# VH-VL binders against TBCC domain-containing protein 1 (tbccd1): the designs that were tried, part 27

Target 1, 147 residues: TBCC domain-containing protein 1 (tbccd1), of Danio rerio (Zebrafish) (Brachydanio rerio) (a4qp31r305to451)
Amino acid sequence: PPGSRLVLMSQVCKQTLAKDSEKLNDVNIKLHRCSEAFIYLLSPLWSVTLDKCRNSTLVLGPVRTSVHIQSCENVRVVCVAGRLTIGGSFNCTIHSLTPTRPLLLPGNASLTLGPFHTQYPTLEDHMASAGLAVVPNLWNQPLLFGV
Short names: E, the ipSAE of ESMFold2; O, the ipSAE of OpenDDE; V2, 0.75 times the mean of E and O plus 0.25 times the DockQ between their complexes.

## First folded at step 16 (VH-VL; framework fv_roconkibart)

Design p6 (from n2 with light chain Y98W; at its last look DockQ between E and O 0.06; V2 from the best seeds 0.00; counts 0 for: pae O 9.3 > 2, off the site)
Fold by ESMFold2, look of step 16:
Structure p6 (fold): chain C 147 residues (1-147), chain A 119 residues (1-119), chain B 112 residues (1-112)
Amino acid sequence: as target 1 above (147 residues)
Amino acid sequence: QVQLVQSGAEVKKPGASVKVSCKASGYTFSRYVMNWMRQAPGQGLEWMGWISPIFDTEKYADKFQGRVTFTLDTSISTAYMELSRLRSDDTAVYYCARDYGFKWEFDYWGQGTLVTVSS
Amino acid sequence: DVVMTQSPLSLPVTLGQPASISCRSSQSLVHSDGKTYLHWYLQKPGQSPQLLIYKVSNRDSGVPDRFSGSGSGTDFTLKISRVEAEDVGVYYCMQGTWYPYTFGQGTKLEIK
């Protein structure tokens, strides 16, 4: 069933990891402690969490539910997602298409938000599969939670 | 037919910059990552980095970070490598080579461009 | 950086006889995806390098079946079952698993 499987990608370092396999369709992804890496996950995904990644670039296929970016440093993320949440992160750049307001939790500094600008051959099919084919983009309307 | 055609040989003085072009034909330019390598006279091969048109991303080998810049002109299917602050040990044949999907297989190479740095 | 060490560096071979080239890496070439990005190139005299074997044992299109690759982890071998005159040149192994990508120092194959 969709959203039932978790794939952990831990300590991907100093390499490019590129996957477009249908085996990743509708799975939950956790990227943990990756560094100096380029990671391309070009499948429709259920959810994605980036945790403690640094000096890396992530390009994601459309994410049906949420992308959570937490405790990351010097990370560039390109995604289409139902929801985007960022916390505890420094010097990160996020280019997104998201129909909900990005949520900025405490602990962030030097974040840059920009619009989604990436294309790949099956992108439109993947966006339809994730329910994101014809949605507004609220990348520039973040919501802050904090004191 | 797949072909990578590089610009002609260059002679430069130390401290100058050089820009080598690599024009691609016979394939969909945006589907492939372009890599750059060099080979000093009588020496082996050295990887310099890559640039990807699809994802607008690039990687420079640490040795060249700060001195090398890769660019693309997709409208004419051409990749460029610019190396600045040239030294005599930058004298080499510079090659472009394509790579499908980050497999590092380098299935087609340009003919090479000799860059000579002489004082 | 991953150091790629080839042996021998010079390989004179009689026509029709077998040849073998060793390539060893300073660390495992097994990628996080489980694949091994070890490749072999041939640079014929006066030419650009050409891909011969990719991912340890797969021949590139048009490469004769007298060429074969094997190995795992850190230890790899290229074999030519019967050397022909057109096989003359410098053979390089290359790893694409870890940044920076690195080449072996080359093995010059020549007919004796």
Scores: ipSAE 0.589, ipTM 0.864, lowest interface PAE 1.8, mean pLDDT 91
Fold by OpenDDE, look of step 16:
Structure p6 (fold): chain C 147 residues (1-147), chain A 119 residues (1-119), chain B 112 residues (1-112)
Amino acid sequence: as target 1 above (147 residues)
Amino acid sequence: QVQLVQSGAEVKKPGASVKVSCKASGYTFSRYVMNWMRQAPGQGLEWMGWISPIFDTEKYADKFQGRVTFTLDTSISTAYMELSRLRSDDTAVYYCARDYGFKWEFDYWGQGTLVTVSS
Amino acid sequence: DVVMTQSPLSLPVTLGQPASISCRSSQSLVHSDGKTYLHWYLQKPGQSPQLLIYKVSNRDSGVPDRFSGSGSGTDFTLKISRVEAEDVGVYYCMQGTWYPYTFGQGTKLEIK
């Protein structure tokens, strides 16, 4: 069922990875220790976790539940997501469309939040599939916890 | 106010190991990558590798792979470089240097630690 | 490995005169992110290296404006408009684009 599968992408380094496969639909994605990577996952996803990634750019299709960024450095993330959480990250830039207030956990520094600004041909369909077709954007209303 | 203070000079025999410390202050230790370089007497600079507190990983130059180990003690904001199986051509001043985001410049350096390897 | 070649290796200069150091890389230093990670360091006698210029042309904090960096791709230059006594030392270019990071041989600037 949706949200039951996990795809782990570990140590993606010095490469461009682009996927728009139906196999990614409603899958949980975990990026672990990616470095100097450009990653495009242009499908409706269930959840995405970035853990210990650096010097990378991540462009995501709509994420139904949450995007979690943890212990990252010099990472740019572009995403539409139900929830956005960032912790322990440094010099990261997040361009998002999220109907819930971003949660900023302890340990962040030099974060830049901005609005979602990216387009691709099937984006609207993917947003509808992810239940995010027409939602408010609270990208600039973060909640700080334990800061 | 940022400072990197290294341990004192070492004299070692061939085949021995040496461990150099680098104590950081004046900044958030975990936010920066620590690089290690060395400089043989009268020679240029040689990059040895880096260690990242955030990513909990190291990268070693191939030349030193299997012979060098970087470690951290975050509780005291200290980085360590251990070089084993020492030989005479390891004689050099060893430096720690702060790196901002892996690809950034080395903006602060330790004072250097002379390691002399001789029979 | 990327080879960094500096010229000249020895640079005697009269006080108040300009100085120029060339640094050439064996391959382009343009990173996939579009930036060029070429830096210049000065090691004064008996001291640790100190950053002068980062990413080709940016002066580090406290570096006098008489220092300037330029270049692109594989050819880079460090210039000193008016050499002062405190500028004596060995200058190194360094590339941080490719592993392993590599330094030039160093250029020793001395006062005539």
Scores: ipSAE 0.014, ipTM 0.620, lowest interface PAE 9.3, mean pLDDT 92
ESMFold2 (binder alone), look of step 16: mean pLDDT 92; pTM 0.931

## First folded at step 17 (VH-VL; framework fv_roconkibart)

Design ctl (from n2 with heavy chain I54S F55S F102S W104S, light chain H31S Y98S Y99S; at its last look DockQ between E and O 0.02; V2 from the best seeds 0.00; counts 0 for: pae E 23.2 > 2, off the site)
Fold by OpenDDE, look of step 17:
Structure ctl (fold): chain C 147 residues (1-147), chain A 119 residues (1-119), chain B 112 residues (1-112)
Amino acid sequence: as target 1 above (147 residues)
Amino acid sequence: QVQLVQSGAEVKKPGASVKVSCKASGYTFSRYVMNWMRQAPGQGLEWMGWISPSSDTEKYADKFQGRVTFTLDTSISTAYMELSRLRSDDTAVYYCARDYGSKSEFDYWGQGTLVTVSS
Amino acid sequence: DVVMTQSPLSLPVTLGQPASISCRSSQSLVSSDGKTYLHWYLQKPGQSPQLLIYKVSNRDSGVPDRFSGSGSGTDFTLKISRVEAEDVGVYYCMQGTSSPYTFGQGTKLEIK
């Protein structure tokens, strides 16, 4: 069923990964300890978790549920997501379109939030598949918890 | 595991007020709009309105305007629905439901609270 | 208010056979953002409603692929390719495009 699969990408270092496969549709993605990587996952995804990634850029297709960024450093994330959570991260930049207020957990420093400005040909279809709309966009209305 | 747990059944007399609670868990309460619906016995669903924890705003269906009040206690992730001047036709199961997309995508519902209004 | 009209209101189905429910709105459900906020809910006997399909054609988490939604503008359809015993309940279409949000009357699916 949707959201039941998990794809783990661990230790992706010094490389570019680009995928737009239907096999990624409604899949949970976990990126663990990626470093100096450029990762493009241009499919409607179920969830995405970045854990302990560094010096990397992540461009995502629409994420149905949530994007979680934890313990990352010097990471750029571009995403449309139902929810956005960031904790324990340093010098990260997130360009997002999200209908919910981003949740900033403790331990962050030097975060930059920006609007989603990326476009690719099937983005609108993927947003529809992920159940996401262009409005509302609350990228600039974060909630701080335990900070 | 997202859960919405509502308060127990209520029996009220006409003219009285009832306050139903909806305690949320498993998610960040303040990030999602809470909606209230009701369902009379053997009938369909009726939307009553919503309350937004993030914006501290409410919207009521015209039918209930002036008679219903939504409130929040964010410290315990709980939403309340108070309906006053109860009538027999207010007898129904009342539901709280989380709006995932802020466009009536109610992905999680409370178990419902039966409110019976009888003389 | 937008009036949602479902048909049929009662739907007896033989196990393994397909089922189809129609939902018609009194006005277009295309919102200003270009999206159509038409959703389907299932209320199984003795339970709370549960989200089945959102935004016309998207299955919610855990919803089997035998369920599908389609339609546009004012006409929408929920289809079940092969009805199973667990599909028994009342199906509601709902529009979230305009306030107040409004539900269809409900379609009671039963096994023959």
Scores: ipSAE 0.000, ipTM 0.568, lowest interface PAE 14.4, mean pLDDT 94
Fold by ESMFold2, look of step 17:
Structure ctl (fold): chain C 147 residues (1-147), chain A 119 residues (1-119), chain B 112 residues (1-112)
Amino acid sequence: as target 1 above (147 residues)
Amino acid sequence: QVQLVQSGAEVKKPGASVKVSCKASGYTFSRYVMNWMRQAPGQGLEWMGWISPSSDTEKYADKFQGRVTFTLDTSISTAYMELSRLRSDDTAVYYCARDYGSKSEFDYWGQGTLVTVSS
Amino acid sequence: DVVMTQSPLSLPVTLGQPASISCRSSQSLVSSDGKTYLHWYLQKPGQSPQLLIYKVSNRDSGVPDRFSGSGSGTDFTLKISRVEAEDVGVYYCMQGTSSPYTFGQGTKLEIK
């Protein structure tokens, strides 16, 4: 069933990882302790969690439910997501297309939010598969929680 | 009218490299992914991979990984395919094709470029 | 890799008669988005391939109504209700659901 599988990508270091496999469709992704990495996951995904990643760039296909960015440093994220949550992160840049207001939890500093700006083959179909549209985009209307 | 015009036929020796060009016209080059296929004489079609002008990314079929390189010159709406360390079984007609829609809907093809590898 | 198997490989047909080409895949071609990326191409003698049918049953612009596609999952069919002289060539099915994209071996349609 959709959202029943978890793929853990741990300690991806000093490399470029690009995946566009149909096997990642509707999968929960956790990226843990990745550093100096360029990671491209160009499939419609169920959820994505970035935890304790450093000095890395992440480009995600449309994420049906949520993208959670926690305890990251010097990370660039490009995503389309149903929801976006960021906490405990420093010097991170997030370019997003999201129909809900990004939630900023405690512990963030030097965050940059910007609009989604990338394209790849099948992006429009992947957005439809994830139930996501180009409007509204609330990337610039974050909610602050616990601050 | 959408048109893909490829470079002319080439004859190469084993071990050499070849670079085939594919010049696009009649559409916004950056909006569509360019795919490469080949067809050995008297045989069927084989997908080699794609390159995206908008994201400047590419994907190669595993069989060609390490021997093929796709590049672009967006200023002249041209895609390139370079195949190295040629061998006789690389003799084929090489095609570029535009991907319409989301996956492998190749609605416009180049005229093909015959590459012959002969000792 | 998804293997695409066409049958028959050679198809001699009398003008005006129907023709049918089978294509089977080694695994389901239904993508996670619910769409089936099974396409048909025609390569006329001396020409580049041209798109006929995309996503199982949709005719490309300018393709005559005598061409129809059907099927689901792993089993697909291209039909020509009345073969005409310009239909001569090699027909390929192709899947775009899984990388690498793969083609069938081709079915050569000839007038007898």
Scores: ipSAE 0.000, ipTM 0.481, lowest interface PAE 23.2, mean pLDDT 86
ESMFold2 (binder alone), look of step 17: mean pLDDT 93; pTM 0.952

Design q1 (from n2 with heavy chain T57I E58A; at its last look DockQ between E and O 0.86; V2 from the best seeds 0.00; counts 0 for: pae E 2.6 > 2)
Fold by OpenDDE, look of step 17:
Structure q1 (fold): chain C 147 residues (1-147), chain A 119 residues (1-119), chain B 112 residues (1-112)
Amino acid sequence: as target 1 above (147 residues)
Amino acid sequence: QVQLVQSGAEVKKPGASVKVSCKASGYTFSRYVMNWMRQAPGQGLEWMGWISPIFDIAKYADKFQGRVTFTLDTSISTAYMELSRLRSDDTAVYYCARDYGFKWEFDYWGQGTLVTVSS
Amino acid sequence: DVVMTQSPLSLPVTLGQPASISCRSSQSLVHSDGKTYLHWYLQKPGQSPQLLIYKVSNRDSGVPDRFSGSGSGTDFTLKISRVEAEDVGVYYCMQGTYYPYTFGQGTKLEIK
């Protein structure tokens, strides 16, 4: 069922990983220790977790549930997501469209939040598929937790 | 009939900047990543970086980071490469080349632009 | 950076005879997606480079079947079964797996 699968992408270093496969539809994605990478996952996703990634750019298709960024450094994330959570991260930039207030956990420094203004041909369909087609954008209304 | 047509030869002084254009035709410009390479006289090929029209993201080789800038004018399907603080060893033929998505293969190339840097 | 080493650097060939160019990478070119992004280009005299082979063994459109690519991991080969006059130029291997993308030194094919 949707949201039951997990795809782990670990140690993607100094390369671009681009996928727009239906195999990614409604899948949980975990990016672990990616470095100097460009990762494009242009499908409706269930959830995405970035853990200990550095010097990387991540462009995501619509994420139905949540994007979680943890312990990342110099990471750029572009995403449409139901929820956005960031913790323990340094010098990261997140361009997002989210109907909920981003949650900033402890340990962050030099974070930049911006609006989502990226497009690709099937984005609208993907947003609809993910149930995020007509959501407000609260990217600039973060909540601080434990800070 | 895919074509990449680059701007004409340039002669520059050291310390100056040069901006080379690459006009694309025969395909949907936004669907392809534009790469830039250069080739010094009698030498091999050197990758400089790429720019993605869809995502408005550029990747530069470390060697050129801070000195090169890729830009786009999607309204006229044109990519630009600007190289600043020119040195004599920047003398080369500069090429644009397309890459569909991120296949990292360059199937069409511009004709090249000779940039000569000399005092 | 990944170092691409071609051999030979100069390749004189008699018309109609076969030719072979080796390309070795300093590390495996297998991408995280499982594919190997090793490509071959030909730059004819006075022209821009043109794609010959992509992803080790796939001929680009319009490339004659006398061209073939093979290899895996770190060792790759471009073969021409019967060299023709129009094959004269400099052949480059290129890896597109890792940043920065890097080219071999080039192999200059000439007719004897």
Scores: ipSAE 0.820, ipTM 0.919, lowest interface PAE 0.7, mean pLDDT 95
Fold by ESMFold2, look of step 17:
Parts: C-alpha cells; sequence; structure tokens
Structure q1 (fold): chain C 147 residues (1-147), chain A 119 residues (1-119), chain B 112 residues (1-112)
C-alpha cells in the first residue's frame, strides 16, 4: 500500500545516486549520513527524511506528505512537498514548492529558502500523482517553532 | 544521428581564459548530462566534471575548482566549458561527452578541441 | 581518489591471437546501488575515445563480439579473442562509482 515501505539510503559518499524507478512510487525515503553526494530521486514519493547529510545536493520528485531535514550541513535540496520541516541544520539551501508554511525548528543557522524552479519530463504527472498539481507556493512564509 | 561538434583549436597565453563549445544534435539535449574530459599530449584521459541540464548543477573535479565553469544554452543545444588562469600544463585536447541519467557511459564524444597555452 | 592501474601498459600482439588487459582499482567499485560502474574505452589513432564495454561486461552497440569484459570488486579484465588490425589503439578502463571519476593509464595495443 502507499506509504507502507521504507527505503534507507545510508552513507552515500562521493557518488551520484539517481533513481526514477516506479518501485519508488509512494515510498518513504530516509537519506542518512550521505556526504559529497548528488542524489536524484525522480519519482512521486510518500515522504523523505534527510538526516546527518553533509556537502550534498538532493533533487526529489514530488513528495506527497513531508520532507524533513534534520542535522544537515552544506546541503542543497530541491523539492515539491506537501510539508517542509527543517531543524538543527547549518548552511543549507532549500528550493521548494509547498502549499504549507515551511516549519523551522530549533538549531538552524544560515538557511536560505528559495522558490522551486525545476523542470523534468514527467514532473507534471508526478505532481498530479502526489496531489500537488497547481497548488499555491508558500516557500517564503516560514513559521518558527520551539526553542 | 547523434553528433557533438566542438569549437576549433585555440592558442592562449598563460593567465588567459578559454571557452570551448560543444553543440549537440540528433537527441533530446535536456535528457543527457554533459561531461568534460581532457588529454594532455602523450598522456591519458582526465575527467573534469559534468553539468546537468535539469538544474544547470554542475560538479567539478577538485583539481579544477575555482578555475572551470560549465554552462549550457538549451535553446541552441550547446554546452560550454570555460577554463581561466591558464597555465602551460593546461595544454590538452578537451572533449565533451554525453551521459544518460548518470550512467557514466560516455557513448558519444565530441571530436576534441586542442587548447595550446604558450608563453 | 580511486586509482585505476592497468597492466600491461604496452601490448604487442600477433594478428589473430588473443589479448587480455587487466585493470585494478584501489577500492571496490560497487556503487551504493549495487552496480559496478567500470567501463572500457578504445582510442584509435587520431580519434576520440569510443565506448567498448560498460558496467563490466556489457558491449556497447556495434562492438564486435570478440570483445568481452569480466571482473568484480577491484579486479577487471578486457579480452579480445582474435586481434584484428582495426583493434590497434589505446585501451582505457574508467570508474564512474566515486568522485572524481578516474581512468587507468592506458594500454597501447600494437600489432607485432
Amino acid sequence: as target 1 above (147 residues)
Amino acid sequence: QVQLVQSGAEVKKPGASVKVSCKASGYTFSRYVMNWMRQAPGQGLEWMGWISPIFDIAKYADKFQGRVTFTLDTSISTAYMELSRLRSDDTAVYYCARDYGFKWEFDYWGQGTLVTVSS
Amino acid sequence: DVVMTQSPLSLPVTLGQPASISCRSSQSLVHSDGKTYLHWYLQKPGQSPQLLIYKVSNRDSGVPDRFSGSGSGTDFTLKISRVEAEDVGVYYCMQGTYYPYTFGQGTKLEIK
């Protein structure tokens, strides 16, 4: 069923990892301790968590529920997501299309938020599949939460 | 009929810059990553980096950081490599090569561009 | 950086006889996706490099079946079952698993 599987991608280092397989459709993704990596996951996804990643670039297909970024450093993320949450992260840049206000938890410094500006051949089909076709973009209206 | 046609040979002084073009035809330019390699006279091949047409994201080999810039002009299906602060050991044939989806299988290469850096 | 070491660096071969080129990497080339991004290229005299074998053992389109690749982990081999005159040139192995992507030193195949 949608959202029932987890794929863990751990310790991807000094590599490009590119996936566009339908086997990733509606899967929960966890990226853990990736460094000096370029990661392209161009499928409609259920959720994505980035944890303890450094010096990396992530390009995600539309994420139905949430993208959660925690404890990351020098990371660039490009995504379309239902929700966006960032905590404990330093010197990160997030380009997003999200219909909810990005949630900034404690521990962030030197974050840059920007609008989603990306196109790939199946993007519109993937956005429709994730329920995010033609939604407002609130990338520039973050909400601060906690201490 | 996939083709990659590069700009002609160049002679440069040390400290100058060079910009090599690579015009693509016969395929969907936006679906392929463009890689750059070079080959010094009598030497082997050296990878310089790539640029992705999806986001105009480039990755440079550490050796060239701060000296090389890759760009794309998708309206004319052309990739560019610009190398600055040229040194005599930058004398080489520079190649573009395409790659589909980060497979690193360089299936088509340009004809090469000789860049000579002479005092 | 992953160091790619080819052997031999010079390979004189009698026409019609087999040839074998070894390529060793300083670390395993198995990618986090489980695939091995080890490729072989031929640069004929005066030409750009051309892809022969990708991902260890797969022949590129139009490559004669006398070319074959094998190996795993850190040790790889390119074989030519019967060397033809048009096979002369420099053969390179290349790894695309870890940045920076690196090539072997090249093996110059010559007819003796």
Scores: ipSAE 0.465, ipTM 0.835, lowest interface PAE 2.6, mean pLDDT 90
ESMFold2 (binder alone), look of step 17: mean pLDDT 92; pTM 0.925

Design q2 (from n2 with heavy chain T57Q E58A; at its last look DockQ between E and O 0.04; V2 from the best seeds 0.00; counts 0 for: pae O 11.6 > 2, placed apart)
Fold by OpenDDE, look of step 17:
Formats: sequence, C-alpha cells, structure tokens
Structure q2 (fold): chain C 147 residues (1-147), chain A 119 residues (1-119), chain B 112 residues (1-112)
Amino acid sequence: as target 1 above (147 residues)
Amino acid sequence: QVQLVQSGAEVKKPGASVKVSCKASGYTFSRYVMNWMRQAPGQGLEWMGWISPIFDQAKYADKFQGRVTFTLDTSISTAYMELSRLRSDDTAVYYCARDYGFKWEFDYWGQGTLVTVSS
Amino acid sequence: DVVMTQSPLSLPVTLGQPASISCRSSQSLVHSDGKTYLHWYLQKPGQSPQLLIYKVSNRDSGVPDRFSGSGSGTDFTLKISRVEAEDVGVYYCMQGTYYPYTFGQGTKLEIK
C-alpha cells in the first residue's frame, strides 16, 4: 500500500541522480550521507528524509506527508510537502510550498527559507496525486521548538 | 571573543611528521568547520582542506591526499593537522581558520605555526 | 582547479587616495545555490590573514566602509575609497565555490 515502501539512498556522492519513475510513487525516501550531489526525484512521494547530507541540492516532487532534514550542511532543498521539519542543520536553504508551518527543531543555524518557484511538466498532476494544493503556502511561518 | 590559538613553531627533518594543534575558544566548537591553509615564505595562501565536527569527516586537497590527516578533540575544542613525509617545500606557516559551513568564508584565523623542514 | 588572477600584484598608493584591486576567476563563481563565494582577505605585515569582504560585497564585522567589493561571474573588484596607513598589507581574493578552494596571488599594497 502507499507509504509502506522505503527506498534508501546512501552515500550518493559527486554525482547527479535523476529519477521520475512510477516506482517512486508514494514511496518513503531516505537520503543518507549524500555529498556533492544533485538529486532530482520528480515523482509524487510519500515522505522524504535527509540525514547527514552535505553540499548537495535536492529537487523533489510533491511529498504527500513530510520532508525531514536532519544534521545537514550546505544543502538546498526544493519541495512541495505536506509538512517540513528541519533539525540540527547548518547553512541550508529550503524552497518550499507547504500548507503547514515548517517545524524548526533545535540545533539549526543559518537557515534560509524561501518560496517554491520550481516547475516541471507534470508537477500539477503530481501535486494533485499527492493531495497538495498551491494554497495556502506557509513557507515563511516557521514554528520553533526547543530552540 | 572568538580565538584560535595554534601550537608553536616546529623544526623537522625530511621524512618526519609534524602535528600542529589549533585550540578554539569563544564559540561552539562543534558547529563550525575547521579549515587548514599554509603559506610558504614570501608566497601566497594554499588551502589544504577541512574537517567537520558534525560529520566527523575531512576533505583534503588532492595535493595533500594521503599525506595529511585532520583530527579533532572536541572535549578540548582542538583541531589537529598532521603532515607526514615532510620535505623542504613543506616549509611554511600553517593556519587554521574557522568556517561556519562548507564554502563559507574564513572569519577567524589562528596566529599561524611555522614549520621548517631542513636537513 | 579554478585559477584566481589578481591585478596588480604590487599597488603603491598615496595616503588618502583610492585603490582598486581586480580579481578574475577562470570560471564563473556562481554556485549552484545561487550565491557567489568570492571573498577578500587582508594580511597585514607579520599577521594572519583577516576577512574583509565575503560573498563579493559584504563587509565583515569591523571592516571600515571605505572598503567595498563588487563584481559578478568571473570579474571582481575590491576598492578602497581612501587608503590609510593601516591598510598596508597583502590582499587576497579567494573562491569558495569549487574544491579546491583557491586564492589569488595576492596584491601588495604599499604607501608611496
């Protein structure tokens, strides 16, 4: 069923990874220790977790549930997501469209939040599939917890 | 009040190793990347690499790969640079410098450590 | 490696007069994150380098407003509107966009 699968991408380093496969539909993605990577996952996803990634750029299709960024450095994330959570991260930039307030956990520094300005041909369909809309967008209304 | 205090000058023979320390104070040590540079006498600056306390990983310039090792002692907020198989052209002032993140600017520098390699 | 080329390498200046240093990179320093990691350092005689300008045009804390940085892509400039005695030293541009980070040759500013 949707949201039951997990795809682990570990140690993606010094490469560009681009996927728009239906195999990624409604899958949980975990990116672990990516470095100097450009990763494009242009499918409706269930959830995405970035853990200990650095010097990387992530462009994601609509994420139905949540994008979680943890312990990352110098990472740029572009995403449409139901929820956005960031913790323990430094010098990261997140361009997002999210109907909920981003949750900033302890340990962050030099975070930049911006609006989602990216497009690709099937984005609207993917957003519909993920149950996400263009409004509201609360990207600039973060909640700080434990800070 | 940020300070980086490096160990004293070193004189080494060719083939030996040298280990320079850099003690940090005035900030949260684990939140910043430590970079190392060197400067040969009368020459410019050369970047050697960085070490990240958060990731516990280091990146070395290709020129020094296999010959330099960065380490940390977070308990005393100290970074170390060890250079092995020393040769005469390694004679230089070695600097540690703080970088908040990868590709950021170096906003604080140590006072430098002169390493002289001579037979 | 990205080559950073400064000009001039020697810059004699009269006190109170303006100074300008050019820094050119062998390729664009615009990072994929949209920022340009070009920085300027000053190394005064007998001292460690100190940050002057970061990311092209931002003055570091305590840096007088007579210092300014500008440029884009591959061409950058550091300007001093009115040179003072304390400005003597070697100025370096540095790129932090690509590994390995690389410095310019340095520009030695002296008072005439």
Scores: ipSAE 0.000, ipTM 0.600, lowest interface PAE 11.6, mean pLDDT 92
Fold by ESMFold2, look of step 17:
Structure q2 (fold): chain C 147 residues (1-147), chain A 119 residues (1-119), chain B 112 residues (1-112)
Amino acid sequence: as target 1 above (147 residues)
Amino acid sequence: QVQLVQSGAEVKKPGASVKVSCKASGYTFSRYVMNWMRQAPGQGLEWMGWISPIFDQAKYADKFQGRVTFTLDTSISTAYMELSRLRSDDTAVYYCARDYGFKWEFDYWGQGTLVTVSS
Amino acid sequence: DVVMTQSPLSLPVTLGQPASISCRSSQSLVHSDGKTYLHWYLQKPGQSPQLLIYKVSNRDSGVPDRFSGSGSGTDFTLKISRVEAEDVGVYYCMQGTYYPYTFGQGTKLEIK
């Protein structure tokens, strides 16, 4: 069933990981301790957690539920997501399309938020599959908690 | 059908810059990553980096970071490599090569551009 | 950086005889996706490199079936079952698993 599988991608280092397979459709992704990497996951996803990654770039297909970024340093994330949460992260840039206000938890510094700006051939189909639309986009209206 | 045609040979003095062009034809330019390599006389091949029209990204090998810039002009299907602050050990043939999906299967290469840096 | 070491560096061969080129990497080339990004290129005299074999053992389209690749992890081999005159040139292995991407030193194949 959708949202039932978890894929852990741990210690992706000094490489590019690019996947656009339907095998990732509706999968929960955890990226853990990745460094100096370019990671392109161009499928409709269920959820994504980015934990303890540094010096990396992540481009995601539309994420139905949530993208959670925690304890990251010098990471660029490009995503379309139902919800976006960021905590404990330093010098990160997030370009997003999200219909909910991004939640900023304690411990962040030097964050840059920007609008989603990426296109790939199947993006519209993937957005439909994830139940996401281009409007509204609340990328610039974060909610702060404990700041 | 697929072709990568590079600009002609260049002779430069130390401290100058050079800009090599790579014009693509016979495929959808915006769907492939362009890589740059070089080969010093009598030596092997060295990867310099890539630029992607699909993504808003370029990666430069650390050795060239700060001296090399890759650009694209999608309207004329052309990639450019500019190397600044040239020194004599930059004398080499420079190649562009295309790559699909970060597979590093450089299936088509340009003919090469000899850049000579003379003291 | 991943160091790619080829042997031999010079390979004189008799027409019609087999040839074998070894390529070793300083670390495993198995990518986090489970694939091995080890490729072979041939640079004929006066020409650009051309792709011969990709991902260890897959021949590029138009490459004769006398060429084959094998290996895993850190040790790889390119074989030519019957060398022909058109096979002369410099053969390079290349790894695309880890930045920076690196090539072997080259193996110059000549007819003797």
Scores: ipSAE 0.551, ipTM 0.851, lowest interface PAE 2.0, mean pLDDT 91
ESMFold2 (binder alone), look of step 17: mean pLDDT 92; pTM 0.925

